# Ledger of designs, part 282: VH-VL binders against q9vpl3

Target 1, 224 residues: q9vpl3
Amino acid sequence: RGKINIQRPKAPHYERARVVAVTQPKYPELPKAKSCFKTRAERTQQQQENPYNEIIAREVRNWLDHSRLVAFFHLSSITADDIFRVRVQLHKQNLHLKSYGSKIIEQAVKNTRYEAIVPLFHSNHCIVFSPDPEKTAALLRIVRRVPQMVLLGGIVEETMLSRNQLVAYAQMPGLHAVQAQLVQTLSQAPGHLIQQLQAHQNSFVQVLDVHAKNQMNEETPKST
Below, E stands for the ipSAE of ESMFold2; O stands for the ipSAE of OpenDDE; V2 stands for 0.75 times the mean of E and O plus 0.25 times the DockQ between their complexes.

## First folded at step 10 (VH-VL)

Design D62 (framework fv_anetumab; at its last look DockQ between E and O 0.48; V2 from the best seeds 0.00; counts 0 for: pae E 7.9 > 2)
Fold by ESMFold2, look of step 10:
Structure D62 (fold): chain C 224 residues (1-224), chain A 121 residues (1-121), chain B 111 residues (1-111)
Amino acid sequence: as target 1 above (224 residues)
Amino acid sequence: QVELVQSGAEVKKPGESLKISCKGSGYSFTDYWIGWVRQAPGKGLEWMGIIWPGDSYTRYSPSFQGQVTISADKSISTAYLQWSSLKASDTAMYYCARDEGIYESYYFDYWGQGTLVTVSS
Amino acid sequence: DIALTQPASVSGSPGQSITISCTGTSSDVGGDNYVSWYQQHPGKAPKLMIYEVSNRPSGVSNRFSGSKSGNTASLTISGLQAEDEADYYCSSYTSSSTLYVFGGGTKLTVL
């Protein structure tokens, strides 16, 4: 099994900045390949020119459709040997470790109930899929030894859960016994779950930003 | 029924090697951490280390790093604690225990009966 | 340095309530950290009495309860019985790279 889309941090500069600005480049001086308007034919051809993204996006959607457990993690720097060992251990439990680019995720969840997960993929990440929601406890026991994988939240039985909710879910006796309580809680909170997931992700970004500031102080000439 | 059964008591001399065992049954052995805990005579509990039997990943207490070896044989659902050269100060009761905690929760729900190791000249 | 502190002993009469404390820091007992409690009778293996601060395993009497306030966890035993006479240990995770820390233990004597 080979990785089709190997995700690496796009630039180390993101780690040094607090500003999470996914903004359009403002006022480019020189248009490189600009077209003020695109016809329907040109937009169709543009889509046809990126068949790799569409194939991978279909794979992601298939995983989401057939997985009753999906867990989202931030992934810190980890050796190839260590990530391979973790992937093998997870696979033995029918837990499937994957990583995809944010554009692929956007394409995969377009027009689905899961569009809200896209913001989770603006940093280095990995996803664990499984058809077995009862494996949530096993997943969390395995990742305890993998500090490079930081739980952000997940989806269980097509319901989005925050980090704390996913942990609580794993501890409840019998998955069916908690099912009604979980559904009722989330009926009030589609955006609430996403805000909780985003808060965890934003808190993690803030920690990285503090580390970047400390490194800048080490590199900057000392004043006196 | 979850059960941890440890090997029997040992009487040894200083300098001898020893390997004691802890066999798990009644659950999926590779789905849980196994820890080792020492209790010297008349003293409290001391955590020594923990192992994930699925891949034998271990983590040791700093006090015991390099002093003992923790291992497992998942094919027979057994964890081990091993000394290459025993000291009189190794005289203690040794327990294995299963860690049921998930993510940020750490607790031992089932304990072995203990293995008394006596090291005297 | 930073270890879990328990009183060396406590005592009470049958039918009374007692509380055993376990004091640590914000990195092992305080905040969202979990504490567990173990009972050990002489010559026997420890038995889990409380996990995740306040939860009882099945088969543990509801006379045992756990709580936490600030950096101190507490085990409370109500309606003391002679069989409660034992050593009690708290445990948590510590930030010093050790996965598990035990308190020094508390000898409970039922008068």
Scores: ipSAE 0.012, ipTM 0.529, lowest interface PAE 7.9, mean pLDDT 76
Fold by OpenDDE, look of step 10:
Structure D62 (fold): chain C 224 residues (1-224), chain A 121 residues (1-121), chain B 111 residues (1-111)
Amino acid sequence: as target 1 above (224 residues)
Amino acid sequence: QVELVQSGAEVKKPGESLKISCKGSGYSFTDYWIGWVRQAPGKGLEWMGIIWPGDSYTRYSPSFQGQVTISADKSISTAYLQWSSLKASDTAMYYCARDEGIYESYYFDYWGQGTLVTVSS
Amino acid sequence: DIALTQPASVSGSPGQSITISCTGTSSDVGGDNYVSWYQQHPGKAPKLMIYEVSNRPSGVSNRFSGSKSGNTASLTISGLQAEDEADYYCSSYTSSSTLYVFGGGTKLTVL
């Protein structure tokens, strides 16, 4: 009676193998445990379909449309406390510091005149909104408190400005001050012109007088 | 007109405490940085520190960190510089100044008249 | 240590043009257009003469001008007058722990 090799059982006769293959309990494939980790694609899709995101995006659009001053900042390792403190100071000046997700911003500005700002929001960022463009200087003074807030650019009176342009704008005297300066400059111009014209005339007269005097001296006969 | 008015001259002994003041007027006090600058007799200007009066956020020069305290009372538009214990080396003229600069620009456009502090034994 | 270097003294005759230099030890000192100049008469508070390299505050004479080349900022005073005799300090923002730095000052004598 041949020792049944339990380690390498002889393959069953082909007929038995067929019966065994048909009678093998088909265990339902264990449902592939949906990885609790939603793929990046699934997460992105879920975020896009979130009605809440649409509401927030609309809010962002409203802010953009009603703000005469918009400033974009990068946040570099800033603490929540620092953000809170600066927010309070900004708020006192009617400057509104907001932070939104990049996807929300993208959705908000899609197919709008603001679409060009999307590249600014690839990292941690915040936006400051104001109805008053004259508050640009105030904004930039307050932001000095937080070196981690890096100015990227902004929108003033519907015009997109670079960082440098926004700073330059903030440094400009108010429109009225500029107008006043212009008026002053223009008012001085005629006086200067008159002086210059008179100076030339006076110079000419002096030259003529000298010439006349020289002629008179030449006509005085040396009385020997 | 923008004006910074400082407290009067002080004569103190070593070890005494002192608090001098700088009152701003003619502008929104809480909307501008205020700095303090020291000038020892016959020496140059030394920046000590700066304060945002709106919330009293303060930055110090490393040389003055822990040596002085800068503070502000926005209710009366006044900035302060104080010592807990004066030294003879603290003898100097002290100026407060308004910082008009924005973002990365820093400059003082209006200055107080200065406060002379004399510390002598 | 970040420092601004100025000549100790400069002199000129009335009507001349003089220049005071301010040189930073690092690229961070005066790196951008953030150099300011102050005038100080004896016993008086400093007065801002130039800000952001070349801008004049209201009330400052057009005889004062500022420029920058590389790490050196310059204050030029044209048509030198007796009243210009004073100490002049340059200043700049530093990215270090010190936000402000002053130069050592330059005594201008009007001869």
Scores: ipSAE 0.855, ipTM 0.936, lowest interface PAE 0.5, mean pLDDT 87
ESMFold2 (binder alone), look of step 10: mean pLDDT 90; pTM 0.934

Design D63 (framework fv_anetumab; at its last look DockQ between E and O 0.48; V2 from the best seeds 0.69)
Fold by ESMFold2, look of step 10:
Structure D63 (fold): chain C 224 residues (1-224), chain A 121 residues (1-121), chain B 111 residues (1-111)
Amino acid sequence: as target 1 above (224 residues)
Amino acid sequence: QVELVQSGAEVKKPGESLKISCKGSGYSFTDYWIGWVRQAPGKGLEWMGFIWPGDSYTRYSPSFQGQVTISADKSISTAYLQWSSLKASDTAMYYCARDEGIYESYYFDYWGQGTLVTVSS
Amino acid sequence: DIALTQPASVSGSPGQSITISCTGTSSDVGGDNYVSWYQQHPGKAPKLMIYEVSNRPSGVSNRFSGSKSGNTASLTISGLQAEDEADYYCSSYTSSSTPYVFGGGTKLTVL
């Protein structure tokens, strides 16, 4: 009895590089390696340091600097058409769905207060940026249709929030002054929030690993 | 004030088509899910499906997939429930309702007044 | 297709407290899933009484409260009044393809 491996994910490195490359025009020629024979490590380092990566990293930094709302999601396999429809609905609310490679994120946040977010991007992910923190409820209402997007947490008014804190923020009364005061109070403990985001991600990955293993063994002789 | 106003009661024969409406007002119609709920005479509530009016993305309960069509016209803030060929078993009260839930929360905060559909020979 | 179990009827006298149960499984009412409660008077549309297990919408009396333990959610009505006589439905998330599953309903009679 054969097993079908539909939608088995590939290494994130290649998918992230392909996504970024689609958004860019023609590339300049890469500089030649310093020796006749390149190792895999040297080829990877050379690609990651070219001017193309810096242009994209600058874009990410610009988004982070000008967004009062940033939401982080784990992204499971999804069709390009489904994610496109969601991106359009988000865009109508001034919510901008993006995805970047982990090396580009690391380069973008280097020597900034946001350097601690890099571990969140080791697996498939997407990010939503917006200048409008009051659109958090709209974001969370739209993404309900996408079970493949699992909320990890976010940043509101330069304060890192856990998943539960971001949801609570979205449900606060409509007085903007109350929301601004709460965010300023939370800004006093950024390190604690990063730890909570990583704990949620680890728990989620563990559940997915168990689920994937169960699916591989789900069919039994009794079901036949 | 959020309000959902449904079209009036309908009396139909089996095999006829029908389209009933639900007009939302007092809120941003394209920012919330709209669901349809059936209640057969003397019976409980059954979820039929929902729609995101912004792009007409729909999802149906497995019990109703292929039996009805849910649609919306966002330009007039109206959602629809439609049958191509009614059966006597479609006799029920039909409600539209707005869903306010965010992130894994699902509940209907505002309900239309209901549209009674009677299908008999 | 009713996955949630409610008693068919409950009764109470004015001034008493009553509780309506809604029992499901670890995949719906149990775990982290939210439960909501609706009141329906005869000939009227349902009205949301409780959302997210225990939250009251604006305008709902604090005599209504919700809770959950294990696979059972409960709606409690204290200080029972004649106007509380109605049908009550619980609802729970089950899956992304069926996010709204209702209980069979409970008829509350005020004696």
Scores: ipSAE 0.683, ipTM 0.852, lowest interface PAE 1.3, mean pLDDT 80
Fold by OpenDDE, look of step 10:
Structure D63 (fold): chain C 224 residues (1-224), chain A 121 residues (1-121), chain B 111 residues (1-111)
Amino acid sequence: as target 1 above (224 residues)
Amino acid sequence: QVELVQSGAEVKKPGESLKISCKGSGYSFTDYWIGWVRQAPGKGLEWMGFIWPGDSYTRYSPSFQGQVTISADKSISTAYLQWSSLKASDTAMYYCARDEGIYESYYFDYWGQGTLVTVSS
Amino acid sequence: DIALTQPASVSGSPGQSITISCTGTSSDVGGDNYVSWYQQHPGKAPKLMIYEVSNRPSGVSNRFSGSKSGNTASLTISGLQAEDEADYYCSSYTSSSTPYVFGGGTKLTVL
């Protein structure tokens, strides 16, 4: 009894081959699994239609509207751990580090006064939000830990600032200190004015006294 | 008023370990970088490294990396500089200082009084 | 090696104005505006005199002023007094692995 060669089975008789060909279950071609690689266009469309993106965009807008300090950073090759550590330090100062996709940012700021920030978000970026503009110096001290965080600019009190302007702002004495100095200067002004006015009056009286003395000396007849 | 107070002078032998301290007061200790600066006798100032006391993140000068350890205890507002094994060449005045600078601005606005470390056989 | 070069010594008479220079050897020395000056009296800790090229901390005399031209920062002391006799160090930010670089120091003698 010839060992059935399992590796090269003899082709069935032509009649059997026909029957087998006809009886072979036509398995529906498994729909070609659309390669999960959605085309860039499909990804863009799906991102636009994603209700989740709208929610996040609203969140971003809310942060922008309620923040008096907003700082924009470019992120170079940074580890998640490093970001986390910085986030914790910032959080301790009531500084909120967030990262959003460029499309989300674009959607969030569309038709708003913040639309000008869109070009800043073409690369990896993060945003720091704060309700307190006086925390700018604190922010810039903390970010020194991460050289990969590059300051791009910011918004302070609804004013857009360049990188250099934001740094300059952080270096300014606190508003309260400036106010205190102003109040001190203003409080000294009336005193100085009074002194100047009094000085002029005193000078005038002295001149009059001298004049009176000179007139009295002229009226004394030389008793020859 | 901002003040940095350092530990007293140390006289050690080569091979001994040493830890000197710098206590900050009059400001939020966790919100400023603390640096260490070495000054050898009759020589100039050398930056050794920084520490962020808030989480003890440390950055060293390449010349001092691996040679010293900078640490901090934020609970007592104290920074430390430590050697595992002193050398005669470590004989110097050591200053701690607060870094007031922001972002790319680096400068020390307040300095400790210095700690003299003498290493002699 | 990133280095700041200072003259070893400068001298002046009381009432005179003197200038101490600090020159960076690399373009990487002294980001445009990040030069600081320190005064150190013998046996004392350094004291910040100027930060960010031209700013004076509170309590520093207006006789001290800072400027920068090109790669050279300058400390000017006007109306020189005996108490100004000290060592002066410049410092600058560097983009290198070492954010701080100190100059070699300048000994100021008041003659």
Scores: ipSAE 0.831, ipTM 0.920, lowest interface PAE 0.6, mean pLDDT 87
ESMFold2 (binder alone), look of step 10: mean pLDDT 90; pTM 0.932

Design D64 (framework fv_anetumab; at its last look DockQ between E and O 0.34; V2 from the best seeds 0.65)
Fold by OpenDDE, look of step 10:
Structure D64 (fold): chain C 224 residues (1-224), chain A 121 residues (1-121), chain B 111 residues (1-111)
Amino acid sequence: as target 1 above (224 residues)
Amino acid sequence: QVELVQSGAEVKKPGESLKISCKGSGYSFTDYWIGWVRQAPGKGLEWMGIIWPGDSYTRYSPSFQGQVTISADKSISTAYLQWSSLKASDTAMYYCARDEGIYESYYFDYWGQGTLVTVSS
Amino acid sequence: DIALTQPASVSGSPGQSITISCTGTSSDVGGDNYVSWYQQHPGKAPKLMIYEVSNRPSGVSNRFSGSKSGNTASLTISGLQAEDEADYYCSSYTDSSTPYVFGGGTKLTVL
């Protein structure tokens, strides 16, 4: 009677193996232990459904809707202290520096005229809001204090501006100044025209006088 | 009208301390950068530093870092340049100037009349 | 170190047009059109003549004009007058650490 090798049982006959394979109890796969850690996707979804985010998004929208000047900045390794200091200076000029997460911004501007700003918020960013577009120059003077604040662009009077356009806008004289300049230019124009007209007349008279004098000199007979 | 008025000429000895002033008027003093520029006798203009009078944030040229102190008193619209210990080489005309530029544009649109500092033993 | 090079002296006769050059050592000098020009008469403070390469402040004569080509900025004075005799300095933005660099200055003599 051959010692039953209990350590390496002989493979069952092929027919028995088939029966065993079919009769093996299918144990329900142990529920994959939900990893204690929510997947990045789950976290992102939960963040999207957060009522708090909706509130903040609404706030952002309100700022956008009520601001005549909006400037977007990239923040490169700026300290909290530096941000605070510049915020204080901006605030003194009724410029409001805010920072929001990219998801919040996306949610806030979704299906709005501001949707084009979303690509600007892929990194650390801040936004400056103002009800007064005339403060653009002031803003750009103050932000010089913080080289880590890099201007990306902005919105002025509901118009999206590039960085260069925003700087150019800030450099433009105010409407009143331009009007004043126009008035001055217009007021000077008649004087200049008169001077030019008079100059031509005077020149003509001078030429005629010279001609007349020359003719008179030719008609004076040399009294021998 | 925008005006920067500087303190009068100074004659000092080496090792003495000095503080010269620049008073701004005709504009919002706290809303513009003030710079200091040195001009040695017969030499060109040298930028020393700038200050934001609103909070006294200061930036110095590397050549002048630690050599001078720039400060401001916004209550009296005055900027200052000071030395703790003067050297003969500090003999120069010193100008304060308002920076009207924005963002990366840096230029001085109004200048003080200058303060002559003479350091002679 | 970014340096601006100016000719030491330029001369011209009344009524002529002269040009003062300002050349940067780096291609970035004035890259964003941030060159300014100052006039300084003897014993006087500098006066801003041109900012941002070509802009004239209020009160500056239209005889003064600025331009830039490559790394060289130029100040042109047309219709040269005796009163234009002065030192002229260019200035440029370099970086946030050194936002002001001045040229060595050019003495303009009106002959």
Scores: ipSAE 0.853, ipTM 0.936, lowest interface PAE 0.5, mean pLDDT 87
Fold by ESMFold2, look of step 10:
Structure D64 (fold): chain C 224 residues (1-224), chain A 121 residues (1-121), chain B 111 residues (1-111)
Amino acid sequence: as target 1 above (224 residues)
Amino acid sequence: QVELVQSGAEVKKPGESLKISCKGSGYSFTDYWIGWVRQAPGKGLEWMGIIWPGDSYTRYSPSFQGQVTISADKSISTAYLQWSSLKASDTAMYYCARDEGIYESYYFDYWGQGTLVTVSS
Amino acid sequence: DIALTQPASVSGSPGQSITISCTGTSSDVGGDNYVSWYQQHPGKAPKLMIYEVSNRPSGVSNRFSGSKSGNTASLTISGLQAEDEADYYCSSYTDSSTPYVFGGGTKLTVL
């Protein structure tokens, strides 16, 4: 729906009421305020669930329409400070780190050539959008500091690329004509790309599990 | 063309502090990692740590964590390696180097000329 | 701090091919990890010769080639020349805390 201010009013009376309640000791409002806020917030969200999802789906569609580079990552647990610092460094280079629910992604790509990417978003993920495909190398250089972000693949100039194809594309900076021809040569059907992305994701999870188990064993190496 | 120019040789005594520098030119300094590598006399190369000059995010080798401080001043395209209290075992050649690797690739494509640090009692 | 094993020295005559090995474990040289090689002449800074196992940077002679099998990476120098006499170091990724582990170095002598 188009009235997002109704969902998130600029001056919510509930926010002011909470502050006033905690600063007014004559009122025994603490238990009632907790119940009231939760119930009211749940009602408002339920009443606007479909319009809220559509608003966010339009946001995703806008990012997809205006991004010549889209990169998909599996995301493991990470501190908020670490991911925030990475987001800032990415933003400085016109690289926009986002995350969306799978239902919203499905709505956003409905009736587009990218419908096949939806299964990638049923697990923990993040996406990087940019209008600048030449920034792919910069993206992959910055995310090296975040082993929790595992590259799955991406979209460059409306062409779906596997992980290895995206890395190969990134390593040819400054030769735009060569990079464009490389993208055309590396193109794959969306279904095959999804299968490759899922296989790499599964393989990486297995490697992380083995690495974590080996790390735990190495941390207590009293086997002699 | 990419160039890394390091500060000159240093002769110090144990317990003294020291800060050496590495100035990058010919490229966008804040867009690449800078690493520091030690080479003791007659010995091999040892990685000490890396820095992302854009926000000074650092990562140290476990062998050097807490032994040195790596920093950068992006306004003058300069990275630093710093000791609060030198030891005789810190006598070595110290190199800075740029890392251009992406994703899972880690390698140093350009190296500074080195800074010889001599710590003698 | 050295986790990768290289021979202390190798030698060859001009025109020959020689190979320098770099042996690690399944957690560094093994698996999908990349290896790089550096040449260092006496009194000089290291120079990148090979990255990502087998790629040559611009300006490095095609006489230098790299490969990897199992837990061992190899640098091969064909058509050995006097100026190839130097120390050679391999480097490998290990994990996120130790992305650069160097070998002990190999002194190449051109007879």
Scores: ipSAE 0.643, ipTM 0.837, lowest interface PAE 1.4, mean pLDDT 80
ESMFold2 (binder alone), look of step 10: mean pLDDT 91; pTM 0.941

